# VHH binders against Spectrin beta chain, non-erythrocytic 5 (SPTBN5), part 4

Target 1, 109 residues: Spectrin beta chain, non-erythrocytic 5 (SPTBN5), of Homo sapiens (Human) (q9nrc6r3533to3641)
Amino acid sequence: TPTMEGSLEFKQHLLPGGRQPSSSSWDSCRGNLQGSSLSLFLDERMAAEKVASIALLDLTGARCERLRGRHGRKHTFSLRLTSGAEILFAAPSEEQAESWWRALGSTAA

## First folded at step 16 (VHH; from Z3 with R55S)

Design BB4
Fold by ESMFold2, look of step 17:
Structure BB4 (fold): chain B 109 residues (1-109), chain A 122 residues (1-122)
Amino acid sequence: as target 1 above (109 residues)
Amino acid sequence: EVQVVESGGGLVQPGGSLRLSCAASGFSLSTSGMSVGWYRQAPGNQHERVATIVSGGYTNYPDSVKGRFTISRDNAKNTGYLQMNSLKSEDTAVYYCATRGDTTYRAIWDYWGQGTQVTVSS
Protein backbone atom coordinates (compact mmCIF):
# COMPACT_ATOMS: atom_id res chain seq x y z
CA THR B 1 0.00 0.00 0.00
CA PRO B 2 1.31 3.42 -0.76
CA THR B 3 2.31 5.83 2.00
CA MET B 4 0.21 8.41 0.14
CA GLU B 5 -1.76 8.57 -3.08
CA GLY B 6 -3.88 11.23 -4.70
CA SER B 7 -4.61 13.64 -7.49
CA LEU B 8 -2.04 16.33 -8.21
CA GLU B 9 -1.08 18.79 -10.85
CA PHE B 10 2.63 18.95 -11.61
CA LYS B 11 5.07 21.10 -13.55
CA GLN B 12 8.80 20.64 -13.95
CA HIS B 13 10.38 23.97 -12.99
CA LEU B 14 14.06 23.03 -13.21
CA LEU B 15 15.97 20.28 -14.98
CA PRO B 16 18.86 18.34 -13.45
CA GLY B 17 21.75 20.69 -12.75
CA GLY B 18 19.27 23.52 -12.22
CA ARG B 19 18.90 24.06 -15.99
CA GLN B 20 15.81 25.74 -17.45
CA PRO B 21 13.41 23.68 -19.57
CA SER B 22 12.42 24.94 -23.04
CA SER B 23 8.78 24.33 -22.18
CA SER B 24 6.69 23.28 -19.22
CA SER B 25 3.05 22.95 -18.40
CA TRP B 26 0.81 22.14 -15.50
CA ASP B 27 -0.52 18.62 -16.08
CA SER B 28 -2.88 16.46 -14.07
CA CYS B 29 -1.69 13.19 -12.61
CA ARG B 30 -2.17 10.62 -9.91
CA GLY B 31 0.71 10.68 -7.45
CA ASN B 32 1.76 7.54 -5.61
CA LEU B 33 4.32 7.66 -2.80
CA GLN B 34 5.71 4.26 -1.91
CA GLY B 35 8.91 3.68 -0.03
CA SER B 36 11.39 6.31 -1.15
CA SER B 37 9.83 6.66 -4.59
CA LEU B 38 7.19 9.00 -5.97
CA SER B 39 5.40 7.84 -9.13
CA LEU B 40 3.34 10.16 -11.31
CA PHE B 41 0.72 8.67 -13.65
CA LEU B 42 -1.03 10.60 -16.39
CA ASP B 43 -4.24 8.56 -16.29
CA GLU B 44 -6.25 6.47 -13.86
CA ARG B 45 -5.72 3.10 -15.55
CA MET B 46 -1.94 3.54 -15.51
CA ALA B 47 -2.16 4.56 -11.85
CA ALA B 48 -4.33 1.57 -10.92
CA GLU B 49 -1.99 -0.88 -12.65
CA LYS B 50 1.15 1.04 -11.62
CA VAL B 51 2.57 0.94 -15.11
CA ALA B 52 3.75 3.59 -17.55
CA SER B 53 4.38 6.37 -15.05
CA ILE B 54 5.65 9.57 -16.60
CA ALA B 55 8.05 9.83 -13.65
CA LEU B 56 9.48 7.57 -10.96
CA LEU B 57 11.40 9.91 -8.68
CA ASP B 58 13.98 8.97 -6.05
CA LEU B 59 13.31 11.05 -2.95
CA THR B 60 16.52 10.21 -1.10
CA GLY B 61 18.00 13.55 -0.04
CA ALA B 62 15.21 15.55 -1.66
CA ARG B 63 13.79 18.71 -0.15
CA CYS B 64 10.10 19.67 -0.06
CA GLU B 65 8.80 23.20 0.46
CA ARG B 66 5.28 24.62 0.75
CA LEU B 67 4.71 27.43 -1.78
CA ARG B 68 1.13 28.33 -0.77
CA GLY B 69 -0.24 29.65 -4.03
CA ARG B 70 2.77 30.70 -6.06
CA HIS B 71 3.29 29.95 -9.81
CA GLY B 72 -0.32 30.44 -10.79
CA ARG B 73 -1.85 27.71 -8.62
CA LYS B 74 -3.19 27.46 -5.10
CA HIS B 75 -2.18 24.75 -2.62
CA THR B 76 1.32 24.31 -3.99
CA PHE B 77 4.53 22.72 -2.88
CA SER B 78 7.86 22.01 -4.52
CA LEU B 79 10.16 19.01 -4.57
CA ARG B 80 13.87 19.57 -5.19
CA LEU B 81 15.75 16.38 -6.04
CA THR B 82 19.45 15.82 -5.40
CA SER B 83 19.94 16.04 -9.18
CA GLY B 84 18.99 19.72 -8.96
CA ALA B 85 15.68 19.10 -10.72
CA GLU B 86 12.66 20.83 -9.22
CA ILE B 87 9.06 19.80 -9.70
CA LEU B 88 6.15 21.94 -8.57
CA PHE B 89 2.91 20.36 -7.41
CA ALA B 90 -0.58 21.64 -6.79
CA ALA B 91 -3.02 19.69 -4.66
CA PRO B 92 -6.83 19.95 -4.77
CA SER B 93 -6.93 21.59 -1.33
CA GLU B 94 -4.66 23.23 1.22
CA GLU B 95 -5.23 20.26 3.54
CA GLN B 96 -4.01 17.82 0.89
CA ALA B 97 -1.02 20.03 0.09
CA GLU B 98 -0.06 19.92 3.78
CA SER B 99 -0.50 16.14 3.83
CA TRP B 100 1.74 15.72 0.78
CA TRP B 101 4.29 18.10 2.24
CA ARG B 102 4.44 16.12 5.49
CA ALA B 103 4.64 12.75 3.72
CA LEU B 104 7.32 13.88 1.24
CA GLY B 105 9.35 15.61 3.93
CA SER B 106 9.51 12.50 6.12
CA THR B 107 10.47 10.32 3.15
CA ALA B 108 13.14 12.67 1.82
CA ALA B 109 15.10 12.69 5.06
CA GLU A 1 27.24 16.55 -24.82
CA VAL A 2 23.57 15.66 -25.04
CA GLN A 3 21.88 17.35 -27.99
CA VAL A 4 18.19 17.26 -28.82
CA VAL A 5 17.08 18.74 -32.15
CA GLU A 6 13.55 19.04 -33.48
CA SER A 7 12.83 19.18 -37.20
CA GLY A 8 9.95 18.82 -39.65
CA GLY A 9 8.04 21.98 -38.83
CA GLY A 10 6.65 24.23 -41.51
CA LEU A 11 3.62 25.86 -43.08
CA VAL A 12 0.63 23.69 -43.88
CA GLN A 13 -3.02 24.19 -44.80
CA PRO A 14 -5.82 23.24 -42.39
CA GLY A 15 -6.54 19.52 -42.67
CA GLY A 16 -2.94 18.81 -43.64
CA SER A 17 -0.26 16.69 -42.01
CA LEU A 18 3.28 17.10 -40.73
CA ARG A 19 5.74 14.73 -39.12
CA LEU A 20 8.07 16.17 -36.50
CA SER A 21 11.33 14.49 -35.56
CA CYS A 22 13.25 14.68 -32.30
CA ALA A 23 16.83 13.52 -32.77
CA ALA A 24 18.81 12.89 -29.60
CA SER A 25 22.57 12.37 -29.42
CA GLY A 26 24.87 11.75 -26.47
CA PHE A 27 22.20 9.54 -24.86
CA SER A 28 22.88 5.99 -23.80
CA LEU A 29 20.09 3.92 -25.31
CA SER A 30 18.35 1.77 -22.70
CA THR A 31 16.73 -1.60 -23.37
CA SER A 32 13.35 0.08 -22.73
CA GLY A 33 14.23 3.02 -24.98
CA MET A 34 14.15 6.77 -24.64
CA SER A 35 11.11 8.51 -23.17
CA VAL A 36 9.90 11.40 -25.29
CA GLY A 37 7.46 14.22 -24.70
CA TRP A 38 6.13 16.83 -27.10
CA TYR A 39 5.01 20.23 -25.83
CA ARG A 40 3.84 23.32 -27.67
CA GLN A 41 3.30 27.01 -27.15
CA ALA A 42 1.46 29.52 -29.31
CA PRO A 43 2.08 33.23 -28.73
CA GLY A 44 -0.07 34.47 -25.87
CA ASN A 45 -1.00 30.96 -24.75
CA GLN A 46 0.19 28.62 -22.05
CA HIS A 47 2.52 25.76 -22.85
CA GLU A 48 0.70 22.46 -23.40
CA ARG A 49 1.84 18.85 -23.38
CA VAL A 50 0.58 17.12 -26.53
CA ALA A 51 2.10 13.65 -26.40
CA THR A 52 4.29 11.31 -24.36
CA ILE A 53 5.81 7.92 -24.97
CA VAL A 54 7.46 6.22 -22.00
CA SER A 55 9.18 2.99 -21.05
CA GLY A 56 7.31 0.00 -22.45
CA GLY A 57 5.95 2.02 -25.35
CA TYR A 58 2.93 3.43 -23.50
CA THR A 59 1.55 6.67 -24.96
CA ASN A 60 -0.60 9.45 -23.58
CA TYR A 61 -2.37 12.36 -25.27
CA PRO A 62 -4.54 15.19 -24.01
CA ASP A 63 -8.04 15.41 -25.46
CA SER A 64 -7.11 18.39 -27.66
CA VAL A 65 -5.01 16.17 -29.98
CA LYS A 66 -6.23 12.63 -29.26
CA GLY A 67 -6.97 10.77 -32.47
CA ARG A 68 -5.03 13.32 -34.58
CA PHE A 69 -1.48 13.09 -33.22
CA THR A 70 0.60 9.93 -32.89
CA ILE A 71 3.90 9.76 -31.02
CA SER A 72 6.43 7.07 -31.83
CA ARG A 73 10.11 6.40 -31.50
CA ASP A 74 12.97 4.55 -33.17
CA ASN A 75 15.22 3.45 -30.33
CA ALA A 76 17.98 2.35 -32.70
CA LYS A 77 18.28 5.96 -33.91
CA ASN A 78 17.50 7.70 -30.58
CA THR A 79 14.76 9.54 -32.43
CA GLY A 80 11.18 10.35 -31.49
CA TYR A 81 8.44 11.33 -33.91
CA LEU A 82 5.16 13.18 -33.78
CA GLN A 83 2.78 12.49 -36.65
CA MET A 84 0.30 15.37 -36.78
CA ASN A 85 -2.81 14.80 -38.90
CA SER A 86 -6.00 16.80 -39.48
CA LEU A 87 -4.19 19.97 -38.46
CA LYS A 88 -6.21 22.96 -37.31
CA SER A 89 -5.34 26.62 -36.91
CA GLU A 90 -5.20 26.15 -33.12
CA ASP A 91 -2.29 23.73 -33.63
CA THR A 92 -0.10 26.66 -34.73
CA ALA A 93 2.75 26.81 -32.21
CA VAL A 94 6.40 26.20 -31.53
CA TYR A 95 6.76 22.49 -30.75
CA TYR A 96 9.39 21.36 -28.23
CA CYS A 97 10.75 17.89 -27.66
CA ALA A 98 11.63 16.65 -24.19
CA THR A 99 13.66 13.50 -23.57
CA ARG A 100 14.72 11.27 -20.71
CA GLY A 101 17.09 8.32 -20.86
CA ASP A 102 17.96 5.62 -18.36
CA THR A 103 18.31 8.18 -15.53
CA THR A 104 14.56 8.05 -14.92
CA TYR A 105 14.79 8.65 -11.15
CA ARG A 106 16.34 12.13 -11.27
CA ALA A 107 13.71 14.15 -13.15
CA ILE A 108 10.64 14.02 -15.33
CA TRP A 109 12.61 15.31 -18.33
CA ASP A 110 16.37 15.69 -18.68
CA TYR A 111 16.95 17.41 -22.04
CA TRP A 112 15.01 19.63 -24.41
CA GLY A 113 15.34 20.82 -27.97
CA GLN A 114 15.05 24.46 -28.99
CA GLY A 115 11.74 24.07 -30.82
CA THR A 116 10.38 23.88 -34.36
CA GLN A 117 7.64 26.14 -35.73
CA VAL A 118 4.39 24.68 -37.04
CA THR A 119 2.03 27.09 -38.78
CA VAL A 120 -1.44 26.02 -39.88
CA SER A 121 -2.91 28.70 -42.09
CA SER A 122 -4.91 29.04 -45.29
Scores: ipSAE 0.785, ipTM 0.882, lowest interface PAE 0.8, mean pLDDT 87
Fold by OpenDDE, fold request of step 20:
Structure BB4 (fold): chain B 109 residues (1-109), chain A 122 residues (1-122)
Amino acid sequence: as target 1 above (109 residues)
Amino acid sequence: EVQVVESGGGLVQPGGSLRLSCAASGFSLSTSGMSVGWYRQAPGNQHERVATIVSGGYTNYPDSVKGRFTISRDNAKNTGYLQMNSLKSEDTAVYYCATRGDTTYRAIWDYWGQGTQVTVSS
């Protein structure tokens, strides 16, 4: 099963059903990919202790695409869930963005 | 009908305090408690997260408001709160509340309010 862990920024672009949120911001997090589940933690302590995730996303049927510099961040990719929600991510480097994209793609396929 | 409604905003002097409320209805909340996120948009600025409380009561704040803002919840009332102390002019913004239902995670947030204006001015 694919696994990956690292720092990311995230921004919820669409709500379930494709609705627009009233607010949307880029926030720092620690991402932890385990199989078909992506957990997001708002700080390193929470991530290390595996508590208080802000999100535990089921990647089954999800679609992941590179954004190529869109949405005000470099090294970005999007995750569209079956709920219709779309979350944008920004990695610290192009290499990491590529790694995340491939890892998430392998779980969502 | 799903509703998320912010209240408690208004005009306050620098150094003052306000308490915002976020009342949710029309959907089932998690049995582990209401998760709430507060966000704001100041004039001419991008949106900013100011506080988050998740299941178990764990909270998180950005450095910009840490020590001044406190997020809490009353699960029995399906209401989230944002206590804002030592307010500054730069805290002037429209404040938005976000929450989510009790279904398996299909997003970060499911529902948003329309926002409440907070103005800090002497």
Scores: ipSAE 0.892, ipTM 0.939, lowest interface PAE 0.5, mean pLDDT 94
Fold by ESMFold2, look of step 16:
Structure BB4 (fold): chain B 109 residues (1-109), chain A 122 residues (1-122)
Amino acid sequence: as target 1 above (109 residues)
Amino acid sequence: EVQVVESGGGLVQPGGSLRLSCAASGFSLSTSGMSVGWYRQAPGNQHERVATIVSGGYTNYPDSVKGRFTISRDNAKNTGYLQMNSLKSEDTAVYYCATRGDTTYRAIWDYWGQGTQVTVSS
């Protein structure tokens, strides 16, 4: 199944059911896409060993949208999961944001 | 009803300690327990993550609190904790607890408390 990996920033915008979080911040991570699952690791050692991810997101039925610099970052896209949760991502470059958007869009849809 | 409630905030002098609690009810934990995140917002600052504990008991801290804050959990009590030592005035903030169960990852966090105030001053 498809594999994509790289540095991202992330921020949870909505909780399951579309509820609002009490707090939300941009954090850095290493993203790893394998099959229909996206793992987010808070540091490089955890990513390399594939342990202790902060999240393992199920992309089945998810929707991915380019945000074009919304929310205070330039190379952004969002994932809306079937749970109603929404996570925003920012890539280090426009090229990487496009790569993520294409990979996630193919996996989700 | 799912509820997450923070407690343990208050006024403390610089160099002091506080232990925050995050009591969760109304959802089931996996055999790996509950994942917990602590975030804070200081006056005039953006929100920031200060600690996480995830499946398997693995923890992560940003440099701003590393060595001073310790996150833990008690699965039997469905409760997470944040031990804050060597407190500084810049730790003054509202502290928020985020949780999720470990049986599915349909989000990064599922439920949040409403916050508890920590004030570090003489």
Scores: ipSAE 0.780, ipTM 0.882, lowest interface PAE 0.8, mean pLDDT 87
Fold by OpenDDE, look of step 16:
Structure BB4 (fold): chain B 109 residues (1-109), chain A 122 residues (1-122)
Amino acid sequence: as target 1 above (109 residues)
Amino acid sequence: EVQVVESGGGLVQPGGSLRLSCAASGFSLSTSGMSVGWYRQAPGNQHERVATIVSGGYTNYPDSVKGRFTISRDNAKNTGYLQMNSLKSEDTAVYYCATRGDTTYRAIWDYWGQGTQVTVSS
């Protein structure tokens, strides 16, 4: 199973059922991919303790697509969950974005 | 029906304080407690996160409000709070709260309020 860890920015784009969130902010986080679960932590302390993730996303049935610089960030990709929710991510580099995209894609399959 | 309602906004002078409330209803909370995120949008600016409280009571703030804002929750009341002290004119914005309805993480946040206006002006 794929594993991945690193810094990301994320933005809630769609809520479950395709609803619009009231905020479209880009927020910094630490992502940790283990198997079919993606954990997002808001700071290094939370990430180290692994007990206070802002999200623990089940990637089963999810779809991941590269966005190629859309939505005001470079090195972006989107994650669409089975709930209909869509989360946008931005990586620090194109290489990292590609790595995340491939890792998430393989996990969701 | 799920409802999320912000309250407590208003007009305040620089250096003043406000306490915002985020009351959620229509769903059961996790055994780990209510998770809440506060966000804001000033005129002409992008949205930004100002505070988050997650399971275990862990909190996180951006540098722009750290030391001035405090997020908390009352699980028995299904209510999140944002205590804002030492307010500045740049804190003027519409403030929104977000929460989640279960522990399955169908999204980062499931429900959002309509926002409450905070105006800091002399």
Scores: ipSAE 0.841, ipTM 0.924, lowest interface PAE 0.6, mean pLDDT 93
Fold by ESMFold2, fold request of step 20:
Structure BB4 (fold): chain B 109 residues (1-109), chain A 122 residues (1-122)
Amino acid sequence: as target 1 above (109 residues)
Amino acid sequence: EVQVVESGGGLVQPGGSLRLSCAASGFSLSTSGMSVGWYRQAPGNQHERVATIVSGGYTNYPDSVKGRFTISRDNAKNTGYLQMNSLKSEDTAVYYCATRGDTTYRAIWDYWGQGTQVTVSS
């Protein structure tokens, strides 16, 4: 019963407090939006079993914006958490990016 | 202040082994685990994830290192390790450690070290 689930690429652009990471590159995952939490899984089997996520992000108070194809990827959006961390995402299509943006925006609000 | 320091890099021959350490300080010394990620960048290449260990002790490796690299951690010491065996010239890179608490909801990674150089050469 997730609100939304699908393949994404992700890149942590900012750490909490707006600090810069030492490594910043795109990676692939399966995203799962459930309640006010977004889980990211590096392994399709772990995603199916809902274990061992690489990230479990609290969306309360977060901001989600469309990026219109920045940072070397198409179909992108950003998620800024109240911690100051910022994660960039790329969806497989504009339709999916729009769906993610709407789902994340309504969850954060 | 939280600090993350990698160590154990150096020069090694192909087929050799190295063990990298990732020591975090300024964390709580509670029973909560520390999730660790190892990433690398070789000259002329993009950054690459090479190992992660997360809550429950679950690990993940890309095919490029699977079977050769092993990530582990000692939660009592807030320290992660990367055992690198059967090293190849292609493993030459700066290796970076990323950390967070196992139950952190505020980011993917919270803290990074500054990197340690691994050079695999005859």
Scores: ipSAE 0.763, ipTM 0.880, lowest interface PAE 0.8, mean pLDDT 87
Fold by OpenDDE, fold request of step 20:
Structure BB4 (fold): chain B 109 residues (1-109), chain A 122 residues (1-122)
Amino acid sequence: as target 1 above (109 residues)
Amino acid sequence: EVQVVESGGGLVQPGGSLRLSCAASGFSLSTSGMSVGWYRQAPGNQHERVATIVSGGYTNYPDSVKGRFTISRDNAKNTGYLQMNSLKSEDTAVYYCATRGDTTYRAIWDYWGQGTQVTVSS
């Protein structure tokens, strides 16, 4: 049961069913991985209080892939959920991206 | 049929105000209230988030609009709002609304509108 917390950028790339969103932007967040759930918080206060997550994602059955220099960010990975939604993430460093990718991968498996 | 429809866009002068609406229908919303995100794309620029309201009424804004824009919701009407004050030419963009259903854990947003044009010009 992995746990991880840290700063990320995220971008909704695909909607459930694989649909294209009308808009997509890279936004800063605090990610909090607890078991098979990934919570994203838009600011530190929300993260600290663990309230008002912008997303609460079930990683069960999800797949996580590293992205190499794609989508305008360096240290990126994608999370494809069973819903068909795909969320892109960017970490502050390559090391953190690897850590997140490994943590999310192990959880999703 | 799922529908998310933005309205209220238009032409305004710098310093003016505009109120956008985002009406959602055709799906069940969260029992904790409607979550809404407003995004925009200015000509030649990347998309950017301008406001978010989530469960509990918590809001978040980027620095570019903080203090000028206010996001709100009317859960009874399944409608989100974006009050835009002190508008600048840089706020000219197509504004999009996003929302989500009552199913958690599956996405950040589920549904989007087609956008509404906001033009700030003297």
Scores: ipSAE 0.893, ipTM 0.940, lowest interface PAE 0.5, mean pLDDT 94
Fold by OpenDDE, look of step 17:
Structure BB4 (fold): chain B 109 residues (1-109), chain A 122 residues (1-122)
Amino acid sequence: as target 1 above (109 residues)
Amino acid sequence: EVQVVESGGGLVQPGGSLRLSCAASGFSLSTSGMSVGWYRQAPGNQHERVATIVSGGYTNYPDSVKGRFTISRDNAKNTGYLQMNSLKSEDTAVYYCATRGDTTYRAIWDYWGQGTQVTVSS
């Protein structure tokens, strides 16, 4: 199973059920992909200790797509969960975005 | 029926303080306690996260409010709080509260309030 760790920005675009959130912002995080789970940490301390993740996303049945710079960020991709929730991500580079997209896509498949 | 309701907003002078509350009901909370995120949108600006509290009581703030804002929660009351001190005019915004239920999908947030207006002006 794929593993990956690195800096990302994330933005929840849709809530479970496909609902619109009242607010949504791009926030910095540390992403940690382990198996079929993607953990997001808001700071390096939390990431290092692997505690208090802002999200532990189950990728089972998920769909990952490249966004190609949409939604106000470059190097972007989206993750649609089976719940209907959709989270947008932005990587620091196109290469990293591609790596994340492939890793997440492979896991979700 | 799920409800998330913000309160405590209002008009305050620069340097003043406000305490916002976020009361949630109608769903089961995580066994780790109530996770809460506070967000805001100022006129003509993008949305901004201002505080987050998650499992274990860990908190996180952006530099724009660090040292001035404090997020907390009362699990027994299913209520989140945002203590805002040393308020500035640039803190004027609609403030929104987000929280999550005990779900297997584990989205970042599940439920949102409708927002409460905070106005900082002399």
Scores: ipSAE 0.838, ipTM 0.922, lowest interface PAE 0.6, mean pLDDT 93
Fold by ESMFold2, fold request of step 20:
Structure BB4 (fold): chain B 109 residues (1-109), chain A 122 residues (1-122)
Amino acid sequence: as target 1 above (109 residues)
Amino acid sequence: EVQVVESGGGLVQPGGSLRLSCAASGFSLSTSGMSVGWYRQAPGNQHERVATIVSGGYTNYPDSVKGRFTISRDNAKNTGYLQMNSLKSEDTAVYYCATRGDTTYRAIWDYWGQGTQVTVSS
């Protein structure tokens, strides 16, 4: 599966089991796709050392979809995990959103 | 059933301090502990992340609170803490605690409390 890394914003929309979070915000991160795992890092030091990620997500069986409605952001896609959790992402450009969508889709299948 | 309860909110004058607690019950500990996040929302504003502590005890803060807020945890008690110093009126908000096991792969956060009010005013 493709390895990919880049800047993203993320927001957890649903918790496992499809439950609603009490709070949610868009935050900036570095995303790192390795094998079937997606790591999100809140800063450059953590990303470079691959330690202390804010999230380490198992993509096995996940679904990734491009979003058209936007949740206050332009270049968005969603990732629904088998747990029922859903995370929304925004990329810096449509081209990068497309690249992420393709990479995540091929990994999740 | 996992339950998360925040406490320690209240009314405080500008420049004051408060310590929030986040107690989790029914939560199975992993060998690496419990990750905690604190978020807040002021009326009419978007939600904001204000502190996280994750596997290995690593912390992160946005610039709006860096140097004033300190997150910590006691893994033996399944409890997280937020020490808030030098409080400003703009810190007035409902504060929410998020939790997960340090080694979860299934989400960013698993469980949330219902919030505790912090009011900073003269």
Scores: ipSAE 0.793, ipTM 0.883, lowest interface PAE 0.8, mean pLDDT 88

